# Ledger of designs, part 9: VH-VL binders against Rho guanine nucleotide exchange factor 33 (ARHGEF33)

Target 1, 176 residues: Rho guanine nucleotide exchange factor 33 (ARHGEF33), of Homo sapiens (Human) (a8mvx0r265to440)
Amino acid sequence: KRQTVALELLESERKYVINISLILKIKATFQGSDGKRNSKERSLFPGSLRYLVQQHLDLLHALQERVLKWPRQGVLGDLFLKLTNDENNFLDYYVAYLRDLPECISLVHVVVLKEGDEEIKSDIYTLFFHIVQRIPEYLIHLQNVLKFTEQEHPDYYLLLVCVQRLRVFISHYTLL
Below, E stands for the ipSAE of ESMFold2; O stands for the ipSAE of OpenDDE; V2 stands for 0.75 times the mean of E and O plus 0.25 times the DockQ between their complexes.

## First folded at step 2 (VH-VL; framework fv_lecanemab)

Design c1b (from c1 with heavy chain T57Y; at its last look DockQ between E and O 0.07; V2 from the best seeds 0.00; counts 0 for: pae E 16.3 > 2, placed apart)
Fold by ESMFold2, look of step 2:
Structure c1b (fold): chain C 176 residues (1-176), chain A 119 residues (1-119), chain B 112 residues (1-112)
Amino acid sequence: as target 1 above (176 residues)
Amino acid sequence: EVQLVESGGGLVQPGGSLRLSCSASGFTFSSYGMHWVRQAPGKGLEWVAYISSGSSYIYYGDTVKGRFTISRDNAKNSLFLQMSSLRAEDTAVYYCARGLYYKGAFDIWGQGTTVTVSS
Amino acid sequence: DVVMTQSPLSLPVTPGAPASISCRSSQSLVHSSGNTYLEWYLQKPGQSPKLLIYKVSNRDSGVPDRFSGSGSGTDFTLRISRVEAEDVGIYYCMQGTHWPYTFGPGTKLEIK
């Protein structure tokens, strides 16, 4: 039962990484057309974007290995404990993303509407939104894993800590 | 009501040892990295030590490396500083402080405990 | 270690007047995450330090909007638009980008 919920988390991460990797391709087309960024229009995309994509790719790889080699005592909480520790700075990259996002949305709105390319605009906004929503989605996934985890299971305490860390993070940065 | 309370300060002779404690309440202690910061009489602030939420990462200021040991007990919501080989220069008010693991800021401070190293 | 300097070290100010405090670091404070961990603290007489500004320009909750922070790289400024009597104390900048963390020497703000 836990493995079924873990597979759902893995598949959600796979879809998420594929989708957010597309935003890097879109970013490259804007930089490539101008050579280097113009100082005045210097950031259509958040500066932390490449790092976030890499971190999510690393998480995807770890989840795939864990699910494919599911031991009898299978644990997931350690993976998310590492992501939320104070030496990884993973959540700080999300804060930086959220800080940059309003300006990026404004610039994309002006630039893309001038060209009249509504499909590209919709794609960019959708991808920006996926990143915003991913931390809340992790909370939901981990709560669901915890639901099927007995109190005596090795993963129980790990999941409780992860859920609490994510709740605190979301409460501090929901208003950004 | 978030609170940090230091204790264990006092008078100690040079070369002696002392253990400081910090009791946390009103927040989930195990979710935060914790710090010690000190202030010598009439002087500025000096960062002393850091311990991550799970104790996996520990860092010290240059003036205390090898003499001080930071530790924590998450089950008891407690932070500790074991001080040894104490010198007159270690005389200070010692604060414990909460650091957020993603912003590197001391958003909650205790009121401090005084350590005096004198013969 | 990153050396932090502040100027002025003593700042007498008439109530209602603006004030500025400069902080400079010996190394860039831009962390590998892209964040800049430069903070300002106020220590009022007889009290513990209190966080005013984090990440260069973000006010902590409950900090009056007459306080603002700015700067980048190695050069940072705390501004008080209208100094009030309650602002008396010692202002410290601190960097949290590099281990070990280091504070500036402090700027004593006094009412004249």
Scores: ipSAE 0.000, ipTM 0.480, lowest interface PAE 16.3, mean pLDDT 82
Fold by OpenDDE, look of step 2:
Structure c1b (fold): chain C 176 residues (1-176), chain A 119 residues (1-119), chain B 112 residues (1-112)
Amino acid sequence: as target 1 above (176 residues)
Amino acid sequence: EVQLVESGGGLVQPGGSLRLSCSASGFTFSSYGMHWVRQAPGKGLEWVAYISSGSSYIYYGDTVKGRFTISRDNAKNSLFLQMSSLRAEDTAVYYCARGLYYKGAFDIWGQGTTVTVSS
Amino acid sequence: DVVMTQSPLSLPVTPGAPASISCRSSQSLVHSSGNTYLEWYLQKPGQSPKLLIYKVSNRDSGVPDRFSGSGSGTDFTLRISRVEAEDVGIYYCMQGTHWPYTFGPGTKLEIK
């Protein structure tokens, strides 16, 4: 069961990464419309997006490796500890993402309305939402893995710390 | 050790220009937004400018808009403030400060560099 | 711009006594993210400012537990349960919710 929930996490991450990769493609299509960077630079996309996408890619690769080597190295908690610690700026960039998102949404709304492409707008918003919800989703996945992890397992305390850390983090942000 | 060190301060005449630098060490500079904050003699703190980690977002205080330019070189772990059309009221100690997104605060400050604008 | 005010501007305190500083903003500091970006800084004589409190009530690393922040919307308070000699300096509140960021005028804490 532990392996099963780990696989579910992995598959979720794969799907997620595919989706966020699409947002980068969309972003590329708008690069010509973003205008010159100035003191009032407003982007349709949060500045933290690229960093976040890269971190998710790295996580996906690490998760894949761990799942493939499950009998030998069925530990996941260390990956998420690293991801969410203060030394890693992942959560900082995530917060930056959240802070910038309302403005980005507003700009997308204005720009897309002018261009008349409602489908693109909907896609962008959906993708933005996926990123917003990813941290809470990690909490759910890690809780599920923890549920099937024995106390004597090396991943047990790691997962406990991760779950607690994510809970605390989420509690500080109402958008989560 | 996390450290910020400002430099470039000095005496300039009104209308003159000056470039301040801030050297960062002990942390991944490219991952953090940076700020300039100044303090006139015997006065309070005034936020001057912000630049995001990748320079995609820049904001200025109203008093310096159009005259000051904030920039950074991540490869050199350096933050800059190009000041032009300097005024007497720009006289201050200028601090660089590290901004944290999750805190929304300045957790690391330099010791400051003094800029004096006088005829 | 958001105008920040503080009260009192001068605060003489007896060592061991509690202290309280009020900070008010001209508009709500609740960000669209739901966070309230209100910070408190202490500048000791001859030193650079130091972060004490972030997001209204969170102590920065190394800040003693005698410091506490509270408030919501437009009204905020910094409290020191027992003032020590090392707490002398100027306390600034700052809003980081709206651009441009703005500081309060500062409160000078002195020992009686």
Scores: ipSAE 0.008, ipTM 0.564, lowest interface PAE 10.1, mean pLDDT 88
ESMFold2 (binder alone), look of step 2: mean pLDDT 94; pTM 0.955

Design c1c (from c1 with light chain S33D; at its last look DockQ between E and O 0.02; V2 from the best seeds 0.00; counts 0 for: DG spot L33, pae E 9.3 > 2, placed apart)
Fold by ESMFold2, look of step 2:
Structure c1c (fold): chain C 176 residues (1-176), chain A 119 residues (1-119), chain B 112 residues (1-112)
Amino acid sequence: as target 1 above (176 residues)
Amino acid sequence: EVQLVESGGGLVQPGGSLRLSCSASGFTFSSYGMHWVRQAPGKGLEWVAYISSGSSTIYYGDTVKGRFTISRDNAKNSLFLQMSSLRAEDTAVYYCARGLYYKGAFDIWGQGTTVTVSS
Amino acid sequence: DVVMTQSPLSLPVTPGAPASISCRSSQSLVHSDGNTYLEWYLQKPGQSPKLLIYKVSNRDSGVPDRFSGSGSGTDFTLRISRVEAEDVGIYYCMQGTHWPYTFGPGTKLEIK
């Protein structure tokens, strides 16, 4: 059923948010020990990171409310339409994240390698790239929900718009 | 449906080699670190190996280091364990597992494939 | 390697009664990132293991509220507030703070 696929999306988002929230704790560790001694002009972490993590957390909360009370609401596409509209700035912050990432990777490579902690380096890289991959994962999830959504369902055209917006976004920024 | 399926188990003589495979579906395989965990007949769980999402970080358990090689092919959504110099004590069910976060928390397991090392 | 121990190794319980399983580590499980990577798994008869609890006290999705985890440093506890027949199996703690990852020896929970 359509609710089963929606529950899979909710569970995926819960696990993703738990995973990426670790990056903010790691960032705080650097600010508490060496951040003040280094120049503020260069950052090991993308500037939009905190905003994106918060937006993913807000989406999780909205999904929990909508999916757990499915019979009353039954519509999912409006949540993702909200994320992809101009007022949210969500996708704009993803673009900024993608632009910052190469320099952040380079700095992590230099700084963390000198301190001999290869595990922390691998952890940071993994978390950086999970955020990159989440937009493509949303596309997959929404396409799965759409498969079980009848054309006359109020969610059908909301999902179609969201899927198209995500496809366009991914195609434009795959080449960056 | 999120799924991991192991294959390649079988009967091997001591000193022999065997290659296990794990096929992933229903999630973005290239975003996750992957593990092998084994369980000898009637015994507990033993962590075997880890490979990071980009293959840049690899760890092994002490009992298999130098004999086993973990690898992955992200284009084929596949995880591998090449086993060599096999011993009787390597007899076990071998599970592949996905880490919930970069530090483990094995939230998805396969059903396992059985390796028997016997003369 | 971090040695993990569990107590008891065998735990017969009456249906509806509470149960507790202790897990101890030979080293602190507090990671340099400030998190404690202590996990609990249940392996039901004939099944693959399943994650119950991660980071000491967080239940995985779909795990009933009767399961809870607690502890810090080197001492940890899994508690089942009311044991049901479907809870039979072997419970493992595992540490993910230090490489290599290590499991406890398991606690077999049985009804009767």
Scores: ipSAE 0.011, ipTM 0.656, lowest interface PAE 9.3, mean pLDDT 85
Fold by OpenDDE, look of step 2:
Structure c1c (fold): chain C 176 residues (1-176), chain A 119 residues (1-119), chain B 112 residues (1-112)
Amino acid sequence: as target 1 above (176 residues)
Amino acid sequence: EVQLVESGGGLVQPGGSLRLSCSASGFTFSSYGMHWVRQAPGKGLEWVAYISSGSSTIYYGDTVKGRFTISRDNAKNSLFLQMSSLRAEDTAVYYCARGLYYKGAFDIWGQGTTVTVSS
Amino acid sequence: DVVMTQSPLSLPVTPGAPASISCRSSQSLVHSDGNTYLEWYLQKPGQSPKLLIYKVSNRDSGVPDRFSGSGSGTDFTLRISRVEAEDVGIYYCMQGTHWPYTFGPGTKLEIK
């Protein structure tokens, strides 16, 4: 059961990474127009986006390696501890992303109104939302893994710390 | 109230078998490793066996290895010790104890059940 | 197996006086995780053992502050600052670092 929930986490991450990668593709489509448009288009996306996407890619690779090479006692908690560590800028960039997002949404709205492409607008908003919701999703996944982890398992306390850290983080930024 | 209650002790002949039970209440039994510890009459404490919260890890003392089997039913909040090939030296009060991994200690003990092996 | 020893084995004490029990292990009790899993238990007459100290020096819940544990590596000590009548019983040290877990032989504390 523990392996099953770990696999679910992995598959979720795969799907997520695919989706957020589309954001970068969309972003690229806005780049290359006239200089004035280019400057405005750059502001359509949070500056932290590229960094976040890269971090998720790295996490995906690490998760894939751990889950596919699942030892008798597979450990995942260390990956998330590293990701959410104060020494890592991931959560800081996530916060930056959240802070920038309202303005980006506003700009997207204005641009779409001018160009009349409502479908692209919807897609962008959906993808923005995926990123916002990913931290809470991690919490859910890690709690599920923890549920099937014995206290004697090396991953137990790692997961506990991660879960607590994410809970605290979410509680601080729920209003964002 | 957190409580452990042992049962199943009694008089048995050498070579016989006996099954001890420990009933847990007042806490999430499935979250804790459990131990059996015994005490011969007038003697000290001896660790007997350990089973992890999900039964994935089991350890036995050398004196009981191959003869005793520790198991648990988390749905019934119960710990078991199946004893076979009993010897006179197995005569003791048998305690079940809750193990705390983070403390590395037995913080909750039952009152014990007495096993007497005699011809 | 880790052999645990205690001294003294018998400890007559006057009420109000301090008491000290030594516990030694045949090998280091420092676990790979950095913790030292040495516990002290008290078994009062006719009762089940009760946890007093865990990880060398931490008092369990409800344990009076007159009890203290110290030590490192292979040498450990339980101290009672002022012995009370209720402290009568057998004190056991136990190592939980190495499998199988092993107890000391016990120290019988009695009131003079």
Scores: ipSAE 0.018, ipTM 0.610, lowest interface PAE 6.3, mean pLDDT 89
ESMFold2 (binder alone), look of step 2: mean pLDDT 94; pTM 0.955

## First folded at step 4 (VH-VL)

Design n1 (framework fv_roledumab)
Fold by ESMFold2-Fast, scan of step 4:
Structure n1 (fold): chain C 176 residues (1-176), chain A 121 residues (1-121), chain B 107 residues (1-107)
Amino acid sequence: as target 1 above (176 residues)
Amino acid sequence: QVQLVESGGGVVQPGRSLRLSCTASGFTFSSYAMHWVRQAPAKGLEWVATISYDGSNKQYADSVKGRFTFSRDNSQDTLYLQLNSLRPEDTAVYYCARDLEYWGSDAFDIWGQGTMVTVSS
Amino acid sequence: AIRMTQSPSSFSASTGDRVTITCRASQDISNYVAWYQQKSGKAPKFLIYAASTLQSGVPSRFSGSGSGTDFTLTINSLQSEDFATYYCQQYYSYPYTFGQGTRVEIT
């Protein structure tokens, strides 16, 4: 039961990483194989995206190690505690992403309208939205893990702190 | 704790092959792009190849294209550089280096100690 | 390919000196320049990224500047551990290219 909700979180992270990797491949196509955009050309994609992808790849790897070898008292709240503390820039990358997103959406809209490829525009918008929803999704998954965690479990306090931090963040920056 | 260790260098005759390895430790290897950079005796640095975090993006210097193959095994935290059809001008110390990010489009923040490849007749 | 040309190729300096090394790209590369330090027999050490961003742990006497085609690495008040060869590198486009290096020797 507790393992079941942990596996659901892991599977959710796998799907999310696949989705954000598609954005990177689309971005690489626009930049070309032998080049990348210079500072004179505004980025079509938020600059924070490269850091977010790296953070999520690191998280996926840590979750896979932790959840697939799940012991009797499996702990994962420490992973999210580290991710959400002020010493890490993870949440700052999400704030940067949200602040940069409107300009990127406008650029995609203009560029794609000129090219005439409405399907690519729709796909990019869908991928952008997946990123916007990810922090709320973490809150839901961690609440589910906490629900099946005893008060005496070594993970109980860690999960409780993480849930509180994510609620505060979401109240200011993302939609529920 | 963050470390890259190269191995597999040696002395070979022209036309032969070598496989270089680079073992990573102390960081999440599967999240970073990696590079190979070489340096001939008493010469400067020359970029050889790039591989992205998942191996889907590979780039090679024109001087080695078609002869060298870059690969990675994320389950073993190891890079490989297969050197085929070696020439005397391939003689160099080969370094593996970590990119600042996942795709292979940034600077190199961590370097291994290097492994010497000598191609002699 | 983008050529990176360093100037000078070598020079002699004393501890306490202010040292300036220049790097010129054959085309506009914005700020996609890194600088490395290499001591004899050792692997290169990362110093600067994005032309002017100092890597964590690198002494503040090192600084970088420039944009477009002309870039500069400055070492204020040279220390004994700073005698080395310095390389600029562009990471604007593949193939990545390095300058030929500037050797800073003790006077």
Scores: ipSAE 0.000, ipTM 0.564, lowest interface PAE 11.5, mean pLDDT 83

Design n10 (from c1 with heavy chain S31Y, light chain S33E K55D; framework fv_lecanemab)
Fold by ESMFold2-Fast, scan of step 4:
Structure n10 (fold): chain C 176 residues (1-176), chain A 119 residues (1-119), chain B 112 residues (1-112)
Amino acid sequence: as target 1 above (176 residues)
Amino acid sequence: EVQLVESGGGLVQPGGSLRLSCSASGFTFSYYGMHWVRQAPGKGLEWVAYISSGSSTIYYGDTVKGRFTISRDNAKNSLFLQMSSLRAEDTAVYYCARGLYYKGAFDIWGQGTTVTVSS
Amino acid sequence: DVVMTQSPLSLPVTPGAPASISCRSSQSLVHSEGNTYLEWYLQKPGQSPKLLIYDVSNRDSGVPDRFSGSGSGTDFTLRISRVEAEDVGIYYCMQGTHWPYTFGPGTKLEIK
C-alpha cells in the first residue's frame, strides 16, 4: 500500500536523524564545553555536518506532518524536489562532506587511538558511514513509493524527477 | 486570486480546427494535473481530457480520442486543447479545471470559452 | 466506462425545506489507495460549476455546513438541510476513481 511505504520512509528518517544527532553530541566532547574554535585545533568532523543534520531534521518534521496526516493526496515528491534543487545547497553539502571525510577519519583514528576508546571510535565511524549511505537509501525509499504510485497520480511525475536527480548525483560521485 | 481563464473559443466550420488556451495564476501551476471539461447547450457536463503535471500522463474521453490533443507549457502557466476534425456535436462551453493533488476533484474552474461548430 | 445515475432529475423544493439527491455508480468507486473519489458540483444558471463536496463527505472551503455528503461503494447522497434561494441550480455527481472520469446527468433544483 502506498501509505505503508511512506510510513517506512518516515520511520527510516526518524532513526537516521536520531543516529546523526548523536554525532553532534560526540563532536561537542572533542571541542570542549565552550565549543571554542582555534586555528591550531583541527576539526575532527566535516564542516558540513551541522548543516546536514539540520536539513535532515527539517525534512523529518515535514515528512512527519505529511505522512502522519496522510490524506487523499499523499504527495512526497515535492519535499525531495525542494531538498535536491539548486536553491537548497543540500547536495553541495553532501559533496563537501564526502570531500572532507577521509581526513576526518584519519584524524579520529589518531586522536582516539587508545585502549578503551575503541568503542567511541567505532561509533564515530559508524555514524560517518550512516551519512555516506543516506542518499542511496533515499533513492531506494523513493523508488518504493514510486512503485506503488499510479502514473496518473499527482506525485508520479514529482517522484520520477527526484529519483532521476538522485541517480545522477550517485552516479557522478561514485556512491555505492 | 487563484484563477483559470480560458480563451480561443469561437465559430468554426465542421471539419475545422481550433486551439483553446487556459491561463493559470495564483498557484504553482507545474505541480497540478489539469483537465478539460465541456458542456453542450442544455446538456450535462462531459469530461474531455487530462494531463499530468509533467505531461507524462495524458487521458482522453472516448468521444475526442484521435481528434483532440491536450498539452501544457509550465513556464508560461498555460494549458492548451488543440481540436481538429470538429463536429457539430463538439459545440459546447469548454472549461479548464485544476485537479487536486489526489486523483479527481476539480477545485478550481475557469469561466469557460464557447466553441460553436456550424455551417 | 463507469455510468453515473442521479435521482431525481428534477427537484422542486420550498424555501427552508430539506432536499436530498441520490447518486449511483455502475462500479465501486473505492480506489486501490482506499479513497473514494466521489464529488458533487453545483452549477448555478449562467455560471461555471463549483465544487461542493469531495471524497464523498468533505465540504470544499467556503461551502455552507447545510450541505452534507454520505455514502459508500456505489450509493451516494447529497443533502441540503435547509434549502435557500442561492442553492438553485444543477447538481452533478462525478467519479474520479476510474478513467475516464464521468459525471451524472445532473439534478435541477428549483424553488417552488
Scores: ipSAE 0.000, ipTM 0.457, lowest interface PAE 18.6, mean pLDDT 81

Design n2 (framework fv_roledumab)
Fold by ESMFold2-Fast, scan of step 4:
Structure n2 (fold): chain C 176 residues (1-176), chain A 123 residues (1-123), chain B 107 residues (1-107)
Amino acid sequence: as target 1 above (176 residues)
Amino acid sequence: QVQLVESGGGVVQPGRSLRLSCTASGFTFSSYAMHWVRQAPAKGLEWVATISYDGSNKQYADSVKGRFTFSRDNSQDTLYLQLNSLRPEDTAVYYCAREGSLEYWGGDAFDIWGQGTMVTVSS
Amino acid sequence: AIRMTQSPSSFSASTGDRVTITCRASQDISNYVAWYQQKSGKAPKFLIYAASTLQSGVPSRFSGSGSGTDFTLTINSLQSEDFATYYCQQYYSYPYTFGQGTRVEIT
C-alpha cells in the first residue's frame, strides 16, 4: 500500500534525524569552553555535517506535513527533486562529507584513544556510517513508493527521476 | 586567543570596487566556515555571504549575488570579499564572523566577530 | 527566505526589571536560533545558540527559550550594562536571516 511505504519512509527519516543529532552533540563535547577546539589542527568532524543536518531536518518537516496529511494522490517525488537539485547543494555536501571522512576517522581514532573511551569511538563510527548509508536508504525507500505508484499517478515520473538521480550518484561515488 | 580583524573599507563612488580582508589569529582558521555580515547606518544586521572551511562551497545573499565574490587563503589565515559594482545601498559596516559554536542540534552560530570595516558608497 | 520578526522594536526599562524580547520565524526552524547583543559602535556579541544554550562567559541572568516558530530572550534583573540592541538569527537554512532588532533603553 502506497501510504504504508510513505509512512515507513517518514519513520526512517525520524530515526535518522535522531541519530544524526547525536553526532552533533558528541562533536560539541569535544569542543568544550576551555578552548580545546582552537588547539586542533583540523575539525574532528566533516565541515559539511552542519549543512547536511540542516537539509535532513528540512526534509523531515516536509515529509511529516506531506505524509501525515496524505491525500488520495499523495506526492513525494517533488520533495526529493528539490533536495537533489543543484541550488540546495545537498549532493555536493555529501560528496564533501565522503571526501573528508577518512581524515576525520583517523583523527577520531587518535583523539579518542587519548581520552580512553572506546564506547565513544564506536558510537562516532556508527554515526559516521549512518550518514554514509543514508543516500542508498533513500533509494530503497523511493523504489518501494514507486512500486506502489501507478504509471498515471502524478508522482510516477517524479519518483522515476529521483531514483535515477540517486542511482547515478551512488554509482559514481564509493561509500566509506 | 581568537581574533578577527577586518580591513579595506573606505569611501567610494557608485560603480566602483573595493576588496575587504579579514585576518584570523588564535585558532585553526582552515577548520571553520566563515561569514560576512553587514549593517547599514542605524539599521539591523544583514547576512552577506558564507564560505566553507576549504573554500569549495559559497553562498551569497540575493542582494549581492553576482557582484560580490568571497574567497579565502588558508595558508595566510585570510578571508577576502571583493565588492564590485557598488551601490549606495551597500553602504554599511562589514563584519567578518566565524561559524563556531556548536552544541546539540544545529548549534552553528557566529561566536567570534571582527570589529568591522566601514564601506561608504556615495557620490 | 525565512523571515524573522522581533517584538517590540524598542522599549524602556529600569535596572532590576525582568525583560522579554520575542522573535517569530515565518516557518518551523526547530531550535536553530541564536541571540546577539550589540552596543552602540561595537560589533555584535554572541549570547545564546540552539535557542536556549548560553554561551560561556555570558551572565546567567540571560536565558533563551522556544522551538519551532516562537522564541524568547529573557533578561532576569536588568543591569546598566544590558542597555543595547538585541538580535535573533536563524541558521536553519541559507540565506541566514536576522530579526530587525530590539532596542532596550534604560529609563
Scores: ipSAE 0.000, ipTM 0.463, lowest interface PAE 15.3, mean pLDDT 80

Design n3 (framework fv_ifabotuzumab)
Fold by ESMFold2-Fast, scan of step 4:
Structure n3 (fold): chain C 176 residues (1-176), chain A 122 residues (1-122), chain B 107 residues (1-107)
Amino acid sequence: as target 1 above (176 residues)
Amino acid sequence: QVQLVQSGAEVKKPGASVKVSCKASGYTFTSYYMNWVRQAPGQGLEWMGDINPNSGGTNYDEKFQGRVTMTRDTSISTAYMELSRLRSDDTAVYYCARDSLEYWGGDAFDIWGQGTTVTVSS
Amino acid sequence: DIQMTQSPSFLSASVGDRVTITCRASQDISNYLAWYQQKPEKAPKRLIYAASTLQSGVPSRFSGSGSGTEFTLTISSLQPEDFATYYCQQYYSYPYTFGQGTKLEIK
């Protein structure tokens, strides 16, 4: 039931992108209609965020095309090989995000969007955490797809390489 | 024609190890994950882990990590589950069960072995 | 770990009855749920997988429904050979977990 696991990955990516898209809307609220060059939002949010959100959005579009028109020998590994290759810098931007995150959390803690707006701060922290957890979640989803992929399938080796890359990354740069 | 045949009943003393075998026939052994599930007398089913017979890669329930070892021999289409440092609460029927690796195929545990009774008693 | 809870644990019914067994997951498992039948001193037999797909050779009186966290197994017209213990199982994530079982007994 390889198709069902592929649909689970797609649904997960759709929900994730919806959630992190909210962070861009929150970021926009810190930018007044003043037209000035300097923006406070630059210090509150990691500089890598814009790139990461765009990469996830691009992945969602590619997954939708691939999974909704799922053939008998549907392939997903190539999408993640492209995402995780050294030339794309995606994982390097995740490292930059993790590096910058503690300072951004500290700044958000002292920023009051509105007097008594503790709920908005909580939402921002939750969104930051979603981004931190996404690479581990990709690993779980890809392992599930691999479990239902036979060795002779064109996706088998591609998925195997992706799983290995993500496992190595996670062991160095996440809480796990 | 697809069949999983397990080794016979075992009686062990506390502290010993037991190794149960599961011989597959009627299908391509390396195309399906092999799972191990146990059931204590009068109790429910408990998943222990699985092995990919193609790669030898294993996944264990944390409860058994450090005591369980799952292996396979592809030349004779046989999977093994070894449980060490046995306690009385390891007394159970141990089952092997096939899980699908195939796209467009079956899912979950479609074929089960007949079970191997392991009794741990002094 | 994902906890699977079945209701009821014990059920008495007569031949010809409609029987419904429920299974609840502690978190969303989509449709990665299987149902098994186990008779005394026998290995479990898969009845349903993917929440609602009937295993080949299983009588059509068995059906499964649900998604997410709530699932049901229905036997539309109980037969003598259906008296057994039934288990649900999630295979969404490791470790795979089973419900505690529902023992279906004749009245």
Scores: ipSAE 0.000, ipTM 0.450, lowest interface PAE 19.8, mean pLDDT 81

